# VH-VL binders against Thymidylate kinase (dtmk-1), part 7

Target 1, 218 residues: Thymidylate kinase (dtmk-1), of Caenorhabditis elegans (q22018)
Amino acid sequence: MATDQKRGLLIVFEGLDRSGKSTQAKRLVESINKKSTESGDASSSPSAVLQAFPDRSSSIGKLIDQYLRKEIDMDEHALHLLFSADRFSKNQMIRDNIAKGIDVICDRYCYSGVAYSLAKGLPEQWVRSSDVGLPKPDAVLFFDVSPEVAAQRGGFGEERLETATIQQKVAAVMPTLRDDAYWKTVNADGDLDSVEKNVFRIYENLDREKPFESLEKI

## First folded at step 7 (VH-VL; framework fv_benmelstobart)

Design s62 (from p2 with heavy chain S56D)
Fold by ESMFold2-Fast, scan of step 7:
Order: sequence, then C-alpha cells, then structure tokens
Structure s62 (fold): chain C 218 residues (1-218), chain A 120 residues (1-120), chain B 107 residues (1-107)
Amino acid sequence: as target 1 above (218 residues)
Amino acid sequence: QITLKESGPTLVKPTQTLTLTCTVSGFSLSSYGVHWIRQPPGKALEWLGVIYSGGDTDYNAAFMSRLTITKDNSKNQVVLTMNNMDPVDTATYYCARKGYYGWGSYFDYWGQGTLVTVSS
Amino acid sequence: DIQMTQSPSSLSASVGDRVTITCKASQDIYDYVAWYQQKPGKAPKLLIYDASNLETGVPDRFSGSGYGTDFTFTISSLQPEDIATYFCQQYDNYPLTFGQGTKLEIK
C-alpha cells in the first residue's frame, strides 16, 4: 500500500565558461530521461530537469540578461542580490522536484554567484550570506579545464563577465569555496565523450538515502 | 538518413601502410565521435580506436604504435592509417558512430565494412 | 583489459523458442554493456545498450538485463530473421572489448 520512492538528487555543475559544463549538464539530463522513457518504469528510473542560473527567461533573469549584455548598468551589490534572488525564485521548484524523485541538474549555482562577486572585490562575509538556506547539492561537479583548451571552445569576451581577467580571478576564487565532502573535480580537458563517462560515473554513485539538507554556510 | 561507408584498398602487401576512409552522411563529425573496429574472418570484433567530435583520439594500446586516426569535418571523412601491415591484420574493417544518449562508446550506426586482405 | 566471456558459443533453437545468452565481465563494469546482432556478411546492428535499454526500431522480443559482472540477453520468441551471431561489448574502460560471439542457428 505505501508509496516507496527514492528522492531526487540535486547536482550542480560549476566551472569557467567554455569548460564544457553546459554541454555535459544537458547530456546528463538527456541520458537520465532517455533511460526513464525507454524502461517504461517511472518508479525504478529517475527523470531529470535542467535548471540554468541565471534563468534569463524569468522576470528577474531578464534584468540580469540586460546587465550581462551591457544594455544596463547596475550597482554591484544590487546585482549580487539579483543573482541570489534568481536562485531563491527556484528554491521551491527544486525542493518539489527532489521530493517527487526528479533529479535537478543545475548549470551554475550559488558558487558562481559568490565567486564572481568576490572576484569583483565585494566583502566576503556579505557575499557568502545571501544564498544561505538554498537547497544543499548532493554533489558539485567542478569542471577543471586548462586555459588553452577553454580558449579553443567557441568565442568568448562578448558579455560583461566573459573577459579573461574576470575568468582568471574567478578561477582563483572557486577553489576557496570547495568542500571535499560533496565537491568532485571533473577533468574537462578530455573530449565530450570521455568527460561524459566521468560525469555519469559520479552520478550513478550518489546516495539517494542521505537526508536532503539546506546550505547553512557557503 | 544516417550512413557510414568505408573505402580504400582491399589488398595490401606485408610491410605496406593501409589507409581507409570513412565517409559519413546524415550527421556532423563535430557532434559525434567515430570509431574503427575490425573483425578477422571467423573471429571476434577488435576495437582499434576513436576520433572524438572535438578532434581528440584514443587508441587500443595493441595498435597505438602504428595507428593514426584523423578527420576532415568539411569533407565528412574520417581516415584510418595503419603502418606495417601483416597477414594477421587481414580483417573486415568497420567505422561506426558513437551513440549520443547515455554514457559510453556503444555504436548505433555501422558502415558496411571493407575486407582488407594482407598477402604477398 | 576487461575480458568478456559469452556462453554458449553456439545455440540451436526452434521458431517460437525463448533464447538466452549470457556474458560475464572479468571485473565490475556497472551497466556499461551493449548487445549486437550480426548476420552473415553484414555489419553488426545495435540491439541493447546500458545493459537493458532497447535501441529505437528494435523489436520488443529482444531484452537485456544485468549489472556488475553478469549480463543476460534474451529473445522471448525466436523468429526466423533472428538467426545470427550475437556479441556483447563493454564500454566501462578502454580498450573497448567484445565477447567472442554466440552463433544462433535454427534446428
């Protein structure tokens, strides 16, 4: 009689632009959903949704999009809070999906927000405070790519936060946010197929029986 | 319509270099990796190597010293070059596409194969 | 290298029979196994990937199961067109390796 269902996983993909993280996030979502559809057994196979941050299609995300396209200027403190508000606007959707057994794959999360704001010189304690209370990821996959490989993967530098200077500062800050208990490094210098293998192996080994928690600190 | 087709010499003398071309249609080489597999007559399939969508390669260690895989995305062609051919290299050679969904190098489409005989 | 051992090497069956082929990996390969059908003079055709996922366009009489080291491929009701050699393949690690094949014949 009882409903017996495992919870969904919250998995965050972090890394510099051109690390291949967005491609891998999409591939993971598609792989999970293809397995679920082909089995015809929703109870034994999870499904997944992709949530990119910032969500440029939302009302909050449209303002962020205008800033990133250099169409408007904004105070850096206001921008930081706008990025945080964008994440919190999805907080309940994430928790609802996890409770339903649906995996949520995030392309960027609070770690990007903190790292970019710290790279701009905003106060560390203040920057780290605004995302406390967001759902805690089961895993953060940090895509580590060499600068040479990243430079060869499509153009960059057109949007406000895509300059080499900002990317270098973010690369220096990101390691300070790492918590080895749930952060895992993915070597992203390999091709898409070899990176996909490593991502999927990490995914398959995550423990759905651990309690789903909120972030108490970042 | 997705197709792969192998072409090249069907007869190679010992010590010569084999060059096979795989011409693809219905998909982009910038989006899919292509593998080479061979099958000696009456024996199991042997994986030779891959060229990934991004241009990187991996080779079976047994063949790595004499095997090179290259591609030209604009021509829709993948080329296998194998040096110092020996009669034991007689086999049907296939190119095959890696599947997109799910992990791994399983092959969703195969070329028809080309039999290469190595004899004097 | 990961070794894939198939059993049996050959099998004779009648139309309508249930046919089962097994594949054993020399080490844990999770569910990273594909199954192929090869008819005489033809290239292999993908039937199953990720141990149990049926490839698009493949009849549902074909199925796969297993995890870790032991894998099974089944044809629930053999049809004449199913007469072929069947191969398993692991893709947990390079080099990719195949089973030696199981030749299926009509009796």
Scores: ipSAE 0.006, ipTM 0.457, lowest interface PAE 13.0, mean pLDDT 84

Design s63 (from p2 with heavy chain S56R)
Fold by ESMFold2-Fast, scan of step 7:
Structure s63 (fold): chain C 218 residues (1-218), chain A 120 residues (1-120), chain B 107 residues (1-107)
Amino acid sequence: as target 1 above (218 residues)
Amino acid sequence: QITLKESGPTLVKPTQTLTLTCTVSGFSLSSYGVHWIRQPPGKALEWLGVIYSGGRTDYNAAFMSRLTITKDNSKNQVVLTMNNMDPVDTATYYCARKGYYGWGSYFDYWGQGTLVTVSS
Amino acid sequence: DIQMTQSPSSLSASVGDRVTITCKASQDIYDYVAWYQQKPGKAPKLLIYDASNLETGVPDRFSGSGYGTDFTFTISSLQPEDIATYFCQQYDNYPLTFGQGTKLEIK
């Protein structure tokens, strides 16, 4: 890290399907990069990359994709470890980008992995252990949408983990993973601009001078 | 079946206030934002403002000083109020629903429109 | 405000022709553009959203493409019922803005 170059931020977008988190993650990345291009000054103007989990294009991600599309079945412990392996396959990429001053915006992270596996009834201590050692987010933006609003937006049932039942269980579990020190709630019931203003407000107030850490617990 | 229908006066005198009501069916105002757009005869579409599912509003700065949008979710109604009407405000006024997919403000369903003529 | 400029302002084409309309944004709007068809005396109808996604129930002869500032709307084989004015709309930022429209006529 150079004296005049701040580190990048690791920002994780979490929430239920149809919370709008993926749209907002894309917009944040594009907004940061637009500002970076316009300034021409790398020391004061960060750039960003988007990393969605699971990465369905990788070898690990293709197997996960087949499971999610109901093309294959597998043991739930094996699946949990595949999701964890998918995240660890990006571990060095995340750290390298942060060191270069590039912000990494993740659409889902270990919190989704833990919440979905707990919702399926897997053992709590084991589920919480497999992602220890991943980079620790500077912020988790939790997109809080009412289940009724999320259901109204449509699209549930297209994939294995998109049923109303599993989404309700995840909605109950996800808040138990919250750490108020770095989790920020975004009211996701609003429209594009309302939600975007909340996201940008959180982003602009994040502290680049904190040490970049690894997760010691989840 | 999704429908939106505008209602209100078709003739307004200069300096008077216009009030239009948009009545929706087949969806909930708690889940979708509703926008108002107008079109002067033979001209392009012009966005006026929006009331979001959560009740917040945004207005085009050109109209902000005289425009108010409110709603009553229980009545399935969105109301546009515009003060100090002028002959140049003569237009067909539409209410339209925010698009179903994503968070973007494009319009998947439109009301039929109501022509409002401003003259003495 | 983001300005949306359509080209051409009007065009005449024959049934079966490939028709192309372009829309240029005054700044980068990513893929946040929609295309509408408006027939005389009627409300606009959504055809395309997110630059290239075809709305449900819209014939597959209609398509859209583009990213950033330059967007294209195409009718692959013009039909008589396609006579209308076509508008692009950006939704990257407020105020929402529309192109000036392209009037399509059959010759």
Scores: ipSAE 0.005, ipTM 0.450, lowest interface PAE 13.7, mean pLDDT 84

Design s64 (from p2 with heavy chain D58Y)
Fold by ESMFold2-Fast, scan of step 7:
Structure s64 (fold): chain C 218 residues (1-218), chain A 120 residues (1-120), chain B 107 residues (1-107)
Amino acid sequence: as target 1 above (218 residues)
Amino acid sequence: QITLKESGPTLVKPTQTLTLTCTVSGFSLSSYGVHWIRQPPGKALEWLGVIYSGGSTYYNAAFMSRLTITKDNSKNQVVLTMNNMDPVDTATYYCARKGYYGWGSYFDYWGQGTLVTVSS
Amino acid sequence: DIQMTQSPSSLSASVGDRVTITCKASQDIYDYVAWYQQKPGKAPKLLIYDASNLETGVPDRFSGSGYGTDFTFTISSLQPEDIATYFCQQYDNYPLTFGQGTKLEIK
């Protein structure tokens, strides 16, 4: 009899700058792949891949990167659509990996795009519409960090969207996007190992038997 | 500002169906799950089930065969229905909001509770 | 199901005393434990989550500690308004389960 293969999971890491989400996303990918290597399963392909948004190495992402580095200016509606286009450019890659049983860990997703655009005052219905149809995460891990802890982590405020003003507005908006059927809030004020333990516990309890869905709303 | 309040019958006869409504204020049911917990007089708390913001439900296996939780986001209401009530189901019934941090399966806000007595 | 066992079932102490209640899980639950205070005729009130995190608005005389299977709840200096039943709760796995409660009384 054929052996059923379980699908991969789509897990999204969201939070403010300096919340530690990028470090934890990398740690989760490394932990999953280390377990696969130790069991000998990594001979064919990795068990997890990391996808950061925006993908600054792609053609779309290079344009976004120039904006974030303050090298170019852009209409905010155009920028919002470029962020959506960047995510949709990875739509098939995500679905293909999930079908192969490979977990996809996203550092930021549509929720960042919506939160930053809403923080800038763009119309809510329009902003929430452009990412409908993207793969629906099995879980969104929202990293909640105090402003004082975030400020102690180096590099804050160097890019266009890293100012205190925009971060305060995003902090107010991001929680309103929460859907607790698949969102989990992580207290990110803890040390790296404590936060990593919580992240891995959430990961290992996710249900691979659920149907893989697309976002019908955001 | 955040409140939950249970309402429904305080007296139920054996074999009847119990229907309780939890009305919430100060937060959206599209953003938070709501759990039902009960406490028989003088005894420990018992978790019954949850309805998540997206509408999916999970029930304690001990009650699953007779328990249904539904909601109406537009009315800010969560409804618990439990069939075939028995005198041992006499308890104070609470609705409670899922906690904000971590797994969030602890309860940060509770309704006042409603005592349901099952007696002929 | 994960069993949560509290000790003691009841406790008598004087105002100003340090009060300690313990909770033991039947299996490793990491730090996924909450503690609640329940006064007679009232709903439970959250005091502590994730074993040691104090809920907003809760006095700092309340504290929690522990990891794995053994958890401790402490009131550093008992006050008259602390007379209540205290419950631990695990949220590592479904069904969610509570300890049997510890009734705290003044001597």
Scores: ipSAE 0.006, ipTM 0.510, lowest interface PAE 10.9, mean pLDDT 85

Design s66 (from p2 with heavy chain V50Y)
Fold by ESMFold2-Fast, scan of step 7:
Structure s66 (fold): chain C 218 residues (1-218), chain A 120 residues (1-120), chain B 107 residues (1-107)
Amino acid sequence: as target 1 above (218 residues)
Amino acid sequence: QITLKESGPTLVKPTQTLTLTCTVSGFSLSSYGVHWIRQPPGKALEWLGYIYSGGSTDYNAAFMSRLTITKDNSKNQVVLTMNNMDPVDTATYYCARKGYYGWGSYFDYWGQGTLVTVSS
Amino acid sequence: DIQMTQSPSSLSASVGDRVTITCKASQDIYDYVAWYQQKPGKAPKLLIYDASNLETGVPDRFSGSGYGTDFTFTISSLQPEDIATYFCQQYDNYPLTFGQGTKLEIK
């Protein structure tokens, strides 16, 4: 045990498609790693890794990717479990990085999985059960973009889950998953650099001395 | 065609309040924040404050007690109000758009500037 | 506050010369530096951001380099229209601060 080593943080970026969350997740990882490289001190300057869900490069993720591109059809329960399996396939990697003092920045997590499946009308109790036991985020940054702004951004409706109907239903469901103890709303309307500054301010105020927990419920 | 233009009084008496308006064109205030910067004659540039696209503000601590920046997106206008003007506040005042890339707290387009003279 | 110290305060050079201006930050500011050109009676114009990125529409004779505390701005081949005051600006932390400016004159 290193006495001065602080644990890594698990930070989750959630929001609708076209909210800018993926861009902000990459920017946070780049910012952390850039500052870490300059300090020369690993204990005082954490490094970070990006984990996007679904991981489209894995065997599970490739199957999910084919579904999202409309190349295959799949039972909605099976798809929900594939999304859950994709997250659990990274469970140990997340915990190992946190223990090493490496921050893990997730582009989407279990909240996306639950919200999209609930939006499709799958049973609530069943949908909320499959991700119990995953690492609990230190913070969930919810990127709140107006539906009008999201619809005007390029690429909307090109994938199966990007249809206006599903996005509207997800917009109604996602806030019901919020737990103010560790969720923070980020206003995602407008310019990327204002959002980037606010994201970094949230990041630098997180408590590394807090115990790292697992999700007891979603 | 991106433009910013400052307008307001060019002469202010000591203790009076200065109000300057920045009118923008070619971009939306809901997409870009706007900074205010001043330059006393023959001296260095001095940053005053910033209004984010979402309406929150950050101010230089040296001016925070007497400075307010507001905006009206529908009018394409940003307004700077500075109380208790003093002769040392004589300067050319600029509004400028935040830069798009990186953290973006640089200025990619500037207004023409307006010289405000504070004298008894 | 982060102080930006520019050198030289003034510079005279001939058309075609390589011109170098330096800027030193009082603390590490990574690459969060911009460079501006200001002609008499005119608003400043952005030339460089993130220490080395050239703004669109700016001639490639202008360049920037540096990281941490030491930054350099270069004009590779001075043109008559380049006579102006040049200044650096840091944006690592608020308040945003500027160098004192370098006045460039052509001989």
Scores: ipSAE 0.000, ipTM 0.435, lowest interface PAE 16.1, mean pLDDT 84

Design s67 (from p2 with heavy chain V50R)
Fold by ESMFold2-Fast, scan of step 7:
Structure s67 (fold): chain C 218 residues (1-218), chain A 120 residues (1-120), chain B 107 residues (1-107)
Amino acid sequence: as target 1 above (218 residues)
Amino acid sequence: QITLKESGPTLVKPTQTLTLTCTVSGFSLSSYGVHWIRQPPGKALEWLGRIYSGGSTDYNAAFMSRLTITKDNSKNQVVLTMNNMDPVDTATYYCARKGYYGWGSYFDYWGQGTLVTVSS
Amino acid sequence: DIQMTQSPSSLSASVGDRVTITCKASQDIYDYVAWYQQKPGKAPKLLIYDASNLETGVPDRFSGSGYGTDFTFTISSLQPEDIATYFCQQYDNYPLTFGQGTKLEIK
């Protein structure tokens, strides 16, 4: 098949704070785009884009940012819905890029939203309902980091959701969201370069097996 | 602690149906798929089929006409049913969990296996 | 079906020896290969996945390499507890298939 008939991949990076997932997401996007520019796609469109959730630069994301920085307080249900609204605000952008053959790499997605809200004691059926209809990822790369290694990479408590207690609860909940059909676990205990090689290998395997069917919905 | 354990009859007569149960602990069948593999005495491993965490199944074409795999997430059990048993089906039957890392169907935890002998 | 052919079928080696087993796929399977160790009367144990990734808890004397159709499994310094049959497995396409096994014995 011609290259313009192949859609891009939607790949989500999930994991705890200090798993290194944000660094790896940036490195993957940079690597994909570097290889693309060397092949003559230099100036008009990227081959991959990074979408971090929450998007702290958007109107919705600025409100979320204030909450995370402890500048405002908010009901947990309202916060959960703001995180969902933030994701839906990018829904069309994700679909458009994928249709153009551009890979979309998300740093966190609905799985973070579900895990953190469940960790705070919100009811599961309600928590899952607000993200129904979002594009379903082709793969979720779950960054599995040991508590000992995560602790070495930084302290907790700088932002509202960065306490040891909430991270411990999220660590217990996040793996229960796994679906072996599309979740891929990355051993995040290694150094940055070792983890990067494993991430790139997973991406290369996904890219070779790239589906030609449209994205499913959650 | 992650464990899988096969149970069922050790002796089956030709033409009868075999039913084996795999009981899992330490992980959820809602999150992990389970495969069935067999090994005739002194021979290589042979993949029979799998059930995905979502409940769909894939079978080896060589067995699909007589093989069914089901599960009950609440009981932590996966069940293999194989019809019309023949002496050549004599083997140790294993259930195994799909690997934790990566994309592929490799097996990180195996049951101890149960020897099924098919004879009159 | 993808056929996995192992060589040798059996080998004898001394403690401390470097042991290499090979596995050849009948078609390109990328890096979708796992290696298992099976001791008599026991279930197989995963050693290597994705051709070269060592499973957690497996000693670093075990290693794997290869891509495409040709794969190798190596024990860098054979130990007495390594007496077993070793199997390769492809997981590029269904049905999943295994090599016929290599029986390793210590002299």
Scores: ipSAE 0.014, ipTM 0.603, lowest interface PAE 8.0, mean pLDDT 87

Design s68 (from p2 with heavy chain H35S)
Fold by ESMFold2-Fast, scan of step 7:
Structure s68 (fold): chain C 218 residues (1-218), chain A 120 residues (1-120), chain B 107 residues (1-107)
Amino acid sequence: as target 1 above (218 residues)
Amino acid sequence: QITLKESGPTLVKPTQTLTLTCTVSGFSLSSYGVSWIRQPPGKALEWLGVIYSGGSTDYNAAFMSRLTITKDNSKNQVVLTMNNMDPVDTATYYCARKGYYGWGSYFDYWGQGTLVTVSS
Amino acid sequence: DIQMTQSPSSLSASVGDRVTITCKASQDIYDYVAWYQQKPGKAPKLLIYDASNLETGVPDRFSGSGYGTDFTFTISSLQPEDIATYFCQQYDNYPLTFGQGTKLEIK
């Protein structure tokens, strides 16, 4: 008799800098893995892996990192395509983990890439085309943080005004990328534990029986 | 000014199909989802289903076998189609704008509602 | 389905009174609760979302509180125009569900 297994989930965490999304992504992975090991029956409990984008340790990601650190010069169109290439370099890994029943938690995905490039003024239709065919998330958790809360989590300096301006432009673009069928807004103004409980509740309620699809548009 | 307005027949015979149209103004259907909710006389509100900004739909399992929600962004219209109407389907039908950006939602703006009576 | 149970089913109060309505979810729904006001023959109107956030344009005498399973809606000083039926709604999971309503009447 065959052993029946449910598929893994692809869950994407999106949001502005200082929204707490990276902390919550790590906490979700830890919670899933802890519950898996505590159950004593690993085959019936999901496990999870964290995938941050860009993956600055890969060959593609190292080139992106050099640009972001101003060590090399690069055209913004080329940079956009490198971000897309970085995501596609993980395409098969994501699909393989999902097929094995392993949840994949992404810290940023195509939505960050598209929003960032649109905020820089790159052409909308072109920017939205390069990530078509990537695995479609079961859920996108968008971490919405008020400017007041973000400010108290952040540091100091005039350079942060430029970062805040970019964040505001990115936040204005995000509604054009949302598909309410699989996006969920998380109020990130709460304390870390309250946000964590909300994130885990969203995770627990996701439907593993739905077909795993590819993005046809962004 | 944000408005939603339901239109369609007020009387339906048992076994017939109900078609209601929700016409919106003051916002784009490409940016906001719209749900249909009904209220039988003297009873609680009952959620029927949603069509999201991207065109995907979710339905209450109790109605899924006979319910379809579609839209035309260029006409600013959302359409509810419900098959095999029964007298127990007599209710005021509302369309309402999805106020929360994600699955699940509260409703920030509602149409005036249209009373649909199912009787021979 | 998540069941939303409101208490009381009806309530009679005088102008100026503090009015409190409660709503209990059958499972933890965090802060995914909204409150609506419905006047006779009219559509519901959103008053509160995310359990405690006041919708724009709604008077500050209306407030909400709660987290998890127990939620409270309060009118601090009842006005004649507040006479209506009030509903809670959860939006943590599908199907979206409403409480049975609380009918508020003037004495």
Scores: ipSAE 0.006, ipTM 0.496, lowest interface PAE 11.5, mean pLDDT 85

Design s7 (from p2 with heavy chain Y100W)
Fold by ESMFold2-Fast, scan of step 7:
Structure s7 (fold): chain C 218 residues (1-218), chain A 120 residues (1-120), chain B 107 residues (1-107)
Amino acid sequence: as target 1 above (218 residues)
Amino acid sequence: QITLKESGPTLVKPTQTLTLTCTVSGFSLSSYGVHWIRQPPGKALEWLGVIYSGGSTDYNAAFMSRLTITKDNSKNQVVLTMNNMDPVDTATYYCARKGWYGWGSYFDYWGQGTLVTVSS
Amino acid sequence: DIQMTQSPSSLSASVGDRVTITCKASQDIYDYVAWYQQKPGKAPKLLIYDASNLETGVPDRFSGSGYGTDFTFTISSLQPEDIATYFCQQYDNYPLTFGQGTKLEIK
């Protein structure tokens, strides 16, 4: 409605590489913005924005990018904190967009950071502490893809965290982070259009009347 | 080997508090929520509430004022507490595991059920 | 609250028959409906979730369909062990609500 001031939603897309999560995150943003535009609303503001983590274009993200491309090596604790710093660098942007009624769709969030660091053997309590205080997602869409289907979706990239061994360990760890009050599991073995329909159904059923919170634990 | 088992059967006097324990095996309470559902003899199923894997809860508004669900992940136990029991609360009580896909508020595994009788 | 109304309340059928049960929601619930089987003296068993997805280990003679307000559950060829009460459940909104159940008996 013209004077309707409901808050935006924070929606996080999580899953392994080749789950289709990045494609679906982009499709959701495009779908939301297209519907907003075609409603006859000539506003210059989008209804949704995409935020990928790490943000490889930022100062922090450029350093992370160099690590992922194997151009530098780094202590694993320092890297974990850089990933957390990258997320916190967007903390106020996320809160501001939500307050303006703009949905924020994140491709990966703190759950990726925790899962990868736990997969590398870093201490559990320490790993789970650095992202406390980030905005709490209204929903985490966890893309569950079978190993057989994932293998058919193109080759692994040449980057550091894209090995089969690391992905196998992350696949075991990430489900243990699930809080099923707000994590929604998407069957990602389907075709793109079927998965897109399921994602949009979850999106449109989210409750904008709930208070926007911060993460007290991960 | 996924199982849920309710304590009891049990008898409760009118106005007293019901306590039921659901013991789970084959999965972690840190990864799955657990619901409580009841069925009075010859009547429809009634959803009571849920405790999510992260520890937050949602309750049916009809029972919210007298219902509490808690859990201890290390003991594999979920506990339902309901105050001010009345003969109309006589029913078979079930605990059930929250489903995996989507919103997941369907029940993929159920306990065997336990009869709670509120004596008049 | 969302009301779930099943039809019929009871039915009798012969082994090999196609059996259909319907469930109507009082408002749009997308495909957030599950179907359960409850045999006398036993715990309920999940058969179908998200209106049409068959739970693992459930025989493929069971199927579901529907979206919005109208849902159908079908047994393509009734077997003796299928004699039970069947009920639908919505999970679009709290409180979660169930149909009244359909009691299935052999003629």
Scores: ipSAE 0.593, ipTM 0.836, lowest interface PAE 2.3, mean pLDDT 89

Design s70 (from p2 with light chain D28S)
Fold by ESMFold2-Fast, scan of step 7:
Structure s70 (fold): chain C 218 residues (1-218), chain A 120 residues (1-120), chain B 107 residues (1-107)
Amino acid sequence: as target 1 above (218 residues)
Amino acid sequence: QITLKESGPTLVKPTQTLTLTCTVSGFSLSSYGVHWIRQPPGKALEWLGVIYSGGSTDYNAAFMSRLTITKDNSKNQVVLTMNNMDPVDTATYYCARKGYYGWGSYFDYWGQGTLVTVSS
Amino acid sequence: DIQMTQSPSSLSASVGDRVTITCKASQSIYDYVAWYQQKPGKAPKLLIYDASNLETGVPDRFSGSGYGTDFTFTISSLQPEDIATYFCQQYDNYPLTFGQGTKLEIK
């Protein structure tokens, strides 16, 4: 193995709808890639990539998309496994990017999958088992937004999992998945630029010398 | 509603092992790490170590050779064990919860503390 | 280890005064600093985290600032209940380290 090769980081962004997590994930990718181009030693290869889950463009993701748009109905166990299959379909791509020194920024990951399935009342042990063996994030950034601030951001959910009831249940469940050895709660009530600065500071402090691991539990 | 409470012996003889228990309420040990901090009378606070929500630990190198932190999530308890106690280890011992916001470990809730005196 | 040095070690002030305490890190710790209040015989209470963020329920007369190595904690208008020892703490790197404390007394 190359002795001086630095690995990429796996960073996961989690949070409820209207927490700003997707905007911040995109901004982090853009900031990392901008630094490479500013150096004047830029290549055509990105130094960071964004991976949203579910990947609605894949065959698995298209089926998930139809369910979320209420175009089809599906057994909740089958849906849970499709979300897990969607993540595993990217498993080798994530590991390859990390090995090449490319950072992978995930907009949602297994924690969303577990939280939504638990919120629906599926059995806890079964739900937590299907994503074991996925790459372990170097950090999970959980975007916590107050209900008052989230309400001010406007709009309402049109998709199946965007109802107030399911979001409230997910809000109660998601914190129970926290492992504070690598989860960091981001106060998402701030303006976009303030939140972005805090996100980038977390990113810059992550340890690339730490062994890259797989999830043994969720 | 959120509380931490230390319990254990208040007097320890030199060379003995100290065992302190931190009992938590109002939050789950599966979701929050717990740190141990001590304060000798009239002196600064001194960090000892942590057990994270996932069960892994980190210790201050100054104490690592004689310090162990364990937990039982079902009992809501974190246990500190420190071997080979010396009179200089006399201090009030606190358990504290890692802060919710921010990266790294600041402490948003503290136990009341328990004074441990080490003397013959 | 990162060393945190507080100034002054003690100070006396009158109700209504502006009180300032400083904390200096031996190396850059970004804004990874918390400030605590400790009253005699009691556990420390969190006031400020990330150098400038006020903890929920803490009066707005308390504030913090700084980045890198130099940090400031301020009470804009001292109240009798603010009489305590104040500590800074860095959490940029392990081991976590605290300042030696500043004892605040009423004049």
Scores: ipSAE 0.026, ipTM 0.625, lowest interface PAE 7.3, mean pLDDT 87

